# VHH binders against Protein HEAT-INDUCED TAS1 TARGET 1 (HTT1), part 19

Target 1, 277 residues: Protein HEAT-INDUCED TAS1 TARGET 1 (HTT1), of Arabidopsis thaliana (Mouse-ear cress) (q8lfw5)
Amino acid sequence: MESLLECFAITDGKCHPDCLKANNEQEDYDACQSAALVAVSLISSARVIFKIDSKYTEYSPQYLVDNVGKEEVEGEMDQPSCQYTVGNLLSYLVENVWTKKEVRQREMDQQRREFTVKDCFEFAFKKGLPRNGHWAHVGCIFPVPPFACQIPRVPMKGEVIEAANVSEALKLGMQQPAAARLHLFSPEFDLVGEGIYDGPSGNETRYVGLRDVLMVEAEKIKGETVFTVQICYKKKTSFVKVSTRSMILPLNGDDESQVTEPACLLVDFCIPRFSIN
Short names: E, the ipSAE of ESMFold2; O, the ipSAE of OpenDDE; V2, 0.75 times the mean of E and O plus 0.25 times the DockQ between their complexes.

## First folded at step 10 (VHH; framework vhh_vobarilizumab_d1)

Design p03 (from n02 with R99T; at its last look DockQ between E and O 0.71; V2 from the best seeds 0.63)
Fold by OpenDDE, look of step 10:
Structure p03 (fold): chain B 277 residues (1-277), chain A 118 residues (1-118)
Amino acid sequence: as target 1 above (277 residues)
Amino acid sequence: EVQLVESGGGLVQPGGSLRLSCAASGFTFSDYRMAWYRQAPGKGRELVAGIYTGGSTSYADSVKGRFTISRDNAKNTLYLQMNSLRPEDTAVYYCAAFTYPSGWEDYWGQGTLVTVSS
């Protein structure tokens, strides 16, 4: 069984055509994928910084995409009863792989869960993370296969630390990289180039949504704290300087009754803090 | 060899001032975020002040308005100006360097003792 799992790990996502397709399409990161990617990057980085790991480890963002937000059916992953059998595998293949394409699409749609970087951290601390090579091809567009419970996960002990404002975020970001969420407006974000992204500027502005970003650097420009963030948007990874002075009114869903306070373009700052013991 | 050497610590009366220096060598100082930490007797190490490569600074609430962190990249030196010192500021102060995201290395000095006492 271990040998079999190792064989799957070596396929690097090429074991199934649909997995390959999914991997290739990953450049079009949706919000969840972005969150997962940011999370694993920050986790790996933090572990190196705190000398938990000797090297940067590529943990599986797909693992998070597949598992975060799912109602913890108490015991499926940790239950000794996850007995992988050839029979179970065949059933899995029949039900998920050898089914009509239309059914697969529906299943994929049902699996789309909304979650944040924070959710990813919390989940990782609870369940651990597998290496990317072990999980990248597992469950990418299908339900978790029966043998998935046997895939090694690196245990992680820690907690999520959140910053309430820019000042706290600056503090948190001193020793380790931090995550944030960025309010994206088009076309302002697309046009920012080497300038400072400062949010909406006109009537043609469209709100795109929140995207998870990596906090890379902070500098003072004309007395304002400006963050440089790494973002994956429209299949492109870029570094963007973001204003912390610009304030927007968050769009609270359909409930007009909720008075929303102005917010910075960057929100929801957090880091994964690992326990040393 | 990477070295961080703190200096400027000593005994000072409440309300007094000290300036700590941290001389860095063995690495590209300008590429590192720098910070001052302190550890008081019986307490854990805590961040006092930090400065990013881009020059932005952060302070612990307890020292905000009293302490100023600065860096001179040309001299490879980090500074901590401490004004209006209080007995509760008594601690060993450590200089630290962090190179992320360009790297994953951290360096620490041996520390310098600051004692605030009447």
Scores: ipSAE 0.579, ipTM 0.821, lowest interface PAE 1.0, mean pLDDT 84
Fold by ESMFold2, look of step 10:
Structure p03 (fold): chain B 277 residues (1-277), chain A 118 residues (1-118)
Amino acid sequence: as target 1 above (277 residues)
Amino acid sequence: EVQLVESGGGLVQPGGSLRLSCAASGFTFSDYRMAWYRQAPGKGRELVAGIYTGGSTSYADSVKGRFTISRDNAKNTLYLQMNSLRPEDTAVYYCAAFTYPSGWEDYWGQGTLVTVSS
């Protein structure tokens, strides 16, 4: 079943062909793009499910990538270059998308600090989100446009609801899809096929890291809950069944004296819950 | 047309039991998540119990261990077995069906009243 969220590799930026080539050369995984794409998908889903939007409305993941964690400057909106006009938009596109320009490493590092799906929800509830068609800087590695503060945003009010355990996660995912993060181990994840991903299994295990996923279904197998999650990994979107058994995970820690508490492969369950009044 | 018709509500003493049923028609029952919600007077609607298409169940903390949700896909019927009922369980109980991720629709019944009083 492939109806919720697409892999980040299919995110279509409205960029110059040279920017498209640079985008295609990016790493297989970008944590900020992953979190932003999952967040906007869940926001769009929840808003149509709870009749806040009359139809499925796409919001800009690039706006989240560009702005989460960034400090706003008081009064900057009054400058002529910060006005949202056709002229300023075209000038930005010519200078930053259609004409190749060097981007300083420090500015890129600052713009690409890690954030989570939860951070994206909190930002959206505080600042609102523009619709996807209103944000011109999609998928390209360029600085935030000066007129970004003036781009119309849909205001959003709500809160992030988190689940502490599997029982609570099942409640969160009943009426709307839920976000989570999955601990990935190689080669076990690559070898799971249609079976149940059980995490690390032996001496050849390497921890890959956490990946954002969408929890879309659940079933009970031999008394244990198994979630079906949608994940984009190595540019491929797939559905994987994941064990919810608690276990001691061999993460990439160097301290052999540390006490490691049992944990599940799926963590950080959350949903956006919108206020309707 | 989609219909969800609840039955089995009524007046019961504290500590008693009721079994609610929800007959569904107009959609492929086995493809839907099903749930019971309730609404007490002056309060919002809250999830009581849910059951995924693959059979996993969830329960509100206030009813865990006392209520059991189940479904019969052959009869297109959802059930809620309610044991050890308390006065705070008094509410209108609604059957609901959810189509995500394959669609963005939800369906609701008209509700059945459960009253728990001495």
Scores: ipSAE 0.638, ipTM 0.861, lowest interface PAE 1.4, mean pLDDT 79
ESMFold2 (binder alone), look of step 10: mean pLDDT 84; pTM 0.847

Design p04 (from n02 with S102R; at its last look DockQ between E and O 0.83; V2 from the best seeds 0.70)
Fold by ESMFold2, look of step 10:
Structure p04 (fold): chain B 277 residues (1-277), chain A 118 residues (1-118)
Amino acid sequence: as target 1 above (277 residues)
Amino acid sequence: EVQLVESGGGLVQPGGSLRLSCAASGFTFSDYRMAWYRQAPGKGRELVAGIYTGGSTSYADSVKGRFTISRDNAKNTLYLQMNSLRPEDTAVYYCAAFRYPRGWEDYWGQGTLVTVSS
């Protein structure tokens, strides 16, 4: 199995030219890719921090993108086409990676789904994750190979721990990084610089949406807690200080419609907690 | 070498107060989050209080309002002021330092015993 894994690893980062070109020309936010990237970062971090992994080990975000939210088909791995063999690997690569295909749009439409970082953690605790070198194509869209069930996965046991408020989030983030989602407003976020992102300020404010972030630090400024988050936005990774005060957020584009109850700019705090005996 | 040395533990009556100290050496103290954990006999280790590098603090629900964590970066020392002590607070108290997100290092002291009894 190791030599087959080495053959598959050769395709790491090597996508079909048409897929690479389409991905590079994609300007829209991909929520599934974002959630998967944050999830594996937190899993890798927690596993080394709590000494489950002896060194920082990268797990596959593409495996999450390909598999989270999909129901298992009652299929047996006994089928010849489902065996993890050199022949089946080559057939998969020829048919799906190295050969131009124009069925991508229909397949993507039929499989369009979205998931969160929490969903990724729950999936990982149920199914385990392969190492990144074994399932490596972030940014390429591949059909799931029929032999996927035989690619080795590192089993993981644990639970998702969520925080309902800032006080609980501070406890979650003490010993390990935590995930959250940030309500993003333009142009305010683009203009924050070294200051504190305080959300919408009126006039030409536009709601961009939620973005997955890593909560990395906290400080007290004028009696209020301010989180520092790591975020990737417009293809730029940066650290931003974010206000935690409660406010009414204009999540609808309509000027006067404020149906939403008070909320914070940061929501959906969670961490993976691994079982250690 | 890195060292975390706790002191200030002892026997105290219910309702009393105690102040724990943790002297740190061998690393840049101001770069680390600091925390107190405790472990009662036959129980798992639990977070008591933590303090981030920027001064934000967190407390276990069971000690909220009674305990105060603080740090003195000039003296490389972490403190835990414990007031209104209860028998349930009896445990070995550990000082811990964490460097995330700048690394994966954690450091732990050897602990100081706090006993709350009549």
Scores: ipSAE 0.579, ipTM 0.835, lowest interface PAE 1.7, mean pLDDT 79
Fold by OpenDDE, look of step 10:
Structure p04 (fold): chain B 277 residues (1-277), chain A 118 residues (1-118)
Amino acid sequence: as target 1 above (277 residues)
Amino acid sequence: EVQLVESGGGLVQPGGSLRLSCAASGFTFSDYRMAWYRQAPGKGRELVAGIYTGGSTSYADSVKGRFTISRDNAKNTLYLQMNSLRPEDTAVYYCAAFRYPRGWEDYWGQGTLVTVSS
């Protein structure tokens, strides 16, 4: 039975034609996908740094995308009752793979709850993470296969450490890579090139939203701390220098009455800390 | 062979100053983040000060304003200027080097003892 599960799990992302399409279609990673990618990268790196793993391991970002933000239906994944039977598998295949029509309707209703890198860390600590190769339905819009509950997950024990400001972030990011969220404005971000991204400029600016980024490096330019971050945006991974001096006023939704304090372009700094026990 | 060799430790009176040095060899010093850690008796190892490859620095709150980390890439040497030393600063100080490739490399020195005692 384990061999059978391995056969189905190790599809190298080729579990379904639509999964392949999703994998190949470097579609503009939505905020969740970006968060998941950043999370697994940081987790893998941290595990190597703390000598938990001997090598960088590719953990499955899709696993996070598929499971983070879902209402924990108490017991479905942990319930021994996920009895993988050939019958269940066949039913799954018939319903999701072989019958083209019904899959389109289910795609629309899954309002994927937005989640952050922090959410990903917390989820990983709770549930563990499978290796990318073991969670093959990357980008798949299909329901999770019945055998998914049997896919091996690497247990992770740890906690999320957050930084409240740039100074703390510098400290946190010293020994291991850190995550942040970046306020994106267009076209300023698109035009930054090798310069320093300093947020909105002028009347034509559009707020894109928050995107999760990897903090790669920090330098002082003209007395200002500038972070180099890795970001996946518009299907492109890039390194961007980001100003920490520039402040924006977060627009809290429809309630004009909530005086929001100016915020840095980079916010929500965090790292995964693993327990060495 | 990668080596980090700390020097400059010793006995100093409260309020005194020391300058630690860490001589690095066997790797491209400029490509690494460098840091000083310390471990006091019965305590865990803690970050004292760090310096990024880009020159940004970070300090533990307990040493902020008293300690200064610097690096000389031409000499492959990391420094820690310690002023206004306190008994609480008594520890073995370790030099560390970090690099993020799609992997992680870390190197540590053997440490140098700093004792602050009246």
Scores: ipSAE 0.729, ipTM 0.889, lowest interface PAE 0.7, mean pLDDT 85
ESMFold2 (binder alone), look of step 10: mean pLDDT 87; pTM 0.877

Design p05 (from n02 with P101E; at its last look DockQ between E and O 0.71; V2 from the best seeds 0.65)
Fold by OpenDDE, look of step 10:
Structure p05 (fold): chain B 277 residues (1-277), chain A 118 residues (1-118)
Amino acid sequence: as target 1 above (277 residues)
Amino acid sequence: EVQLVESGGGLVQPGGSLRLSCAASGFTFSDYRMAWYRQAPGKGRELVAGIYTGGSTSYADSVKGRFTISRDNAKNTLYLQMNSLRPEDTAVYYCAAFRYESGWEDYWGQGTLVTVSS
């Protein structure tokens, strides 16, 4: 049985009114962290599967959180002009670490960005990724320290491959671990337990937002494809079965000209495709 | 020791059929999604068909309707029924196993050659 439910979808940069609840500092930060975590996991896995790496490597999600979405400014880490001196380190400490809380808050606000797993892949292909152990101690919401340019990054060559639908996602997911974005509704997601998450179900439901997830498995349950996904939400990692039959109808704002089509709970399927020699 | 051993490959005429088998050992077969890959001369390795732990299947567009992937968990064996074979199906076929636990792991067989020629 198909369920068509009213829900949120971001269309053309517009956000559902309930999405505004998720568009706050903490939720945005959590979303970015989730995206980064999924990205580095999938990258590591893919590299092993394609025999680029001999073992799984923990790449730094914090590196992505710190750098993805930033505007290219002079003095980037990969610029030849990047110099580390004791002097500039001290300045950094004075300006960022040994400052008052208000100053830190400003810096935190400046670092808050929204990005997806796809963005993380693209960034990794462009800039490479450091190992978690190399960047974890540097990882913070403060500006990148001067010595960060000395931290080695593993170069990565590849492209993002996207799936347009569930069928394509199944194919991608068979080849290597895949990412998706999941529409989260509360309290339905919180209450799903071992059941199948099928989106909003009541008048008290609220839209939380999109969260990046790792696709772990696919199975047929009662004639529908159900994806098992790994999700980090509210600082908790869990596995959830997600319905692909359940369709949500994005609510358009005041713009009646926008065509709304039913959408799956899972959207934006993608994988990092590495170049193979 | 984890082992995947392919069998059933050989020479066949266009339009013919072959059935490949992959015998798995050294791991819990039922916990792994399985797949067939192939590599033709001068080409990269490509997915042919896959089967998830729950039995859902996926096929490359080039083999859809002609090939059927199946598994027998009791026998720890993966199968690939190949019908209506074409010269372009000529390749070394590899069996692969995948699982997610604390991360993704994969195992591969040594491959079996399938040659489709008149």
Scores: ipSAE 0.642, ipTM 0.855, lowest interface PAE 0.8, mean pLDDT 84
Fold by ESMFold2, look of step 10:
Structure p05 (fold): chain B 277 residues (1-277), chain A 118 residues (1-118)
Amino acid sequence: as target 1 above (277 residues)
Amino acid sequence: EVQLVESGGGLVQPGGSLRLSCAASGFTFSDYRMAWYRQAPGKGRELVAGIYTGGSTSYADSVKGRFTISRDNAKNTLYLQMNSLRPEDTAVYYCAAFRYESGWEDYWGQGTLVTVSS
């Protein structure tokens, strides 16, 4: 098994050009990739902070993108092509990575059920995660290879801890960064600069949607708590101060009835809590 | 080089008060969020109170209204005012400093014992 892991490491960074070009030229992340990136960042951080990993260890966000929300198929692990061998790895790479047609199909098949950072944490606690070097290069291959289940994963045990309000979020973020989701409005978010993002205002406001963020700091300004979040938006990573004031947000509901309850711009605070034992 | 030194612990009767101090050196104090943690015998370490670099505070539910965290950036000192002390507040209290910018950094003191007993 070590020899096969070494084969994956040797192919480090050598994905099909069309796959790399398409990914590098994308203007924004999709929701699943965003959630996966935030989740592995927090898992890596927490594992070092709480001394589970002796050094900062990068885990694979692509593994989460490829596997969260998908059910296992019984019996597939017994097929010859499901064996994790050098031959099967090379055959799969030749057919699925080194042809332009196979790479394009991967993009067409990526439109799947959305998942959240919380979902990523729950999946990681259930299934474990491979190190980034072991999966990222396989992740350029589409479809997911049958032998992928045999790629070693670091077992992870723990639970997701959520915060229902600002007071609890402050506790969650004291000793580690916390995940959250931010309601984005245009043009307000693009214009915030070094000020405080207060959400919708002015004459023309468009709801952009929710974006995953890392809550990394907090301060009190005029009696109100303001969080500093790290966000990647339009390919730019930045730190933004965000109001925690409860307000009526102009959000459209789905097909069901709309409610006008007060809400905050930051929602869905959570962290991974790893088991001591 | 980095040093966090707690003081002010001791034996106190229920209903009494104590003020803990944590003197910090070897790092830029104002860049770090600060916190008090405690560990009772046979239990894990838990957050008591925290204060972010911008002054936002958080408290464990069990101490809210009785304990007050504060910091003096000019003196590089963190404080915990503990009022209306109860036997369940008995623990070793630790000062901690945290920063997240280009990675996570943490520093911990050696702790000061607080005993609340008649």
Scores: ipSAE 0.626, ipTM 0.860, lowest interface PAE 1.5, mean pLDDT 79
ESMFold2 (binder alone), look of step 10: mean pLDDT 87; pTM 0.875

Design p06 (from n02 with F98Y; at its last look DockQ between E and O 0.69; V2 from the best seeds 0.00; counts 0 for: pae E 2.01 > 2)
Fold by ESMFold2, look of step 10:
Structure p06 (fold): chain B 277 residues (1-277), chain A 118 residues (1-118)
Amino acid sequence: as target 1 above (277 residues)
Amino acid sequence: EVQLVESGGGLVQPGGSLRLSCAASGFTFSDYRMAWYRQAPGKGRELVAGIYTGGSTSYADSVKGRFTISRDNAKNTLYLQMNSLRPEDTAVYYCAAYRYPSGWEDYWGQGTLVTVSS
């Protein structure tokens, strides 16, 4: 019958249906995707702010998700299957229409890698990043096509600058937004509203974990700094004011770690600093 | 339309003091973080001190404890009190305004020369 001759149609600029299905079924939080999204946002912002890019340019977070932490294969870009050609693109697309089962296994393996925003910056400075449109076509959850090594990447040179304390973080965030990670406690974070998030407050507190945030502003209240951060939590992006006072945090570690050292709710401040010649 | 006008520069002996001012107009001053930058001959422009919209401050290590940045939102004016001046502080000092996500590129002053000599 004619219906047996019908095949899954490849549409311009769209992912394989199994990739779309897998994306819709992802958890609220994916640490690797979170780090990649924050990193790309900061790279794009810094490059425009410091006039390296003449306009805001979107770089691919999916490229970071797909490649951070992987070992390079020498000579990969010289192989025939790695050449960026119409034939190789078509072959990849045809084969991925017929490989449903392999997609789910590879999704699971990729979802278990962990890397930080700092790792993303270091990768970008080492390898460069493709523009979002260039990688989005091939960087869906499906296996990376062999010719992906030839997709153009914008080279980037620079270094990661970190801050160990609030005073240094204020310096980092003055010229550009900075990355940080926020210790989240439930229900306190859900209830903060327009107030200041102060972390754990009682018997019913549960540690949710660390979340990547963008530090975008600072205030001084009663002699203490309060940062405003942009966070994506439960699929909602919002701005939250966060206390910077030192406190003992119940982080679900061993009892010794929970009682021995005061800590701040915001940690791991860093920015990408690009080299300009 | 937007203007940032620095004043208060001049020649000062080592150990002396100066107070720089930056008069701002053409934008909502209280919505912007403000900063002082400096550029010595043959050097790039560097951040000296910054002040966020909510009053939190930051300083380059080379000036911490000697310089004080402040703002008066009622007068649309940014200040830099410079004490214990050193020859290394010789530079053109620039006032700048920043608003996330636009950055610094929109609003810079023309600069005021500070010379620390003899």
Scores: ipSAE 0.537, ipTM 0.808, lowest interface PAE 2.0, mean pLDDT 77
Fold by OpenDDE, look of step 10:
Structure p06 (fold): chain B 277 residues (1-277), chain A 118 residues (1-118)
Amino acid sequence: as target 1 above (277 residues)
Amino acid sequence: EVQLVESGGGLVQPGGSLRLSCAASGFTFSDYRMAWYRQAPGKGRELVAGIYTGGSTSYADSVKGRFTISRDNAKNTLYLQMNSLRPEDTAVYYCAAYRYPSGWEDYWGQGTLVTVSS
């Protein structure tokens, strides 16, 4: 009993001690975390634009990280069967908090399915989003605690609007903040500084992958449309100017046979469009 | 107090030209994206043209090649040059200012009426 009380004291009412880590530690954002962060920012902004919210609201990116891409397992938070009982809570604590480190490592190795900003939007429209403060205490890599189903979520109704090209992206970005995905190459991205990121430039270049970004601004430089994007990469948030003229050949996995068309460094432009009525 | 005041609207014949102006005050004009919207009778408000702080522009397909949006930051003024006007361009035109630092802020003018009629 003393150990139980001690655990509750340590968690400060949180579902798991590592929930604090999940919420507070700015670890290197992986692709999913970046997507989630961009998604909640754009959702909040869009809601203000559409006069749904009077002010910017911090929604929980961790909620998206925890739930997006998961197979609808029987017992989802929306199931009427989600009953919070003291017994269930105790079982949860025993199984997830008080168990030996070895069991925790196995659960941590569950490869989270990669998801995009678009996936986040779609999920939010379907499930709603909790405020960051409400989910912060339950957001972690461990299974969702029984009481999580009682955490209030703000319902959201809308659709994802995608832009097919830079011109459409400019239009979308004019009306509300927009998302894109950026092809990252190292060391070119790291070395860009105040210049324009224009992709790979040498034999030593390596492909890092796609990262979700916020489109912040657009300008014409020497006849080229250049986007300023906000990106979270290597635990650092930065603003980078990105060329839209530079084209790359997307690396489609192991199948060398798939002729991929050249693509812009920025791809997958999208916004969350909320229903006004 | 933030103010956006549109001017330059009026009656024009098809094929004619008008230049709209929007005088901005009460905020740092250069920090805002600016746009022209229009609302025709019985229709919703639609984006006509927009200009980013960096100067990039976007246009509705219906006005592309005919309308030109520009800004003079020194004068805190937004312009819309409208050429080859059509009856379908008849609407109240609104000036809008947008800013996105850590959220979205928007301001709107009262609008100016443009009537294209023979």
Scores: ipSAE 0.720, ipTM 0.890, lowest interface PAE 0.7, mean pLDDT 85
ESMFold2 (binder alone), look of step 10: mean pLDDT 85; pTM 0.855

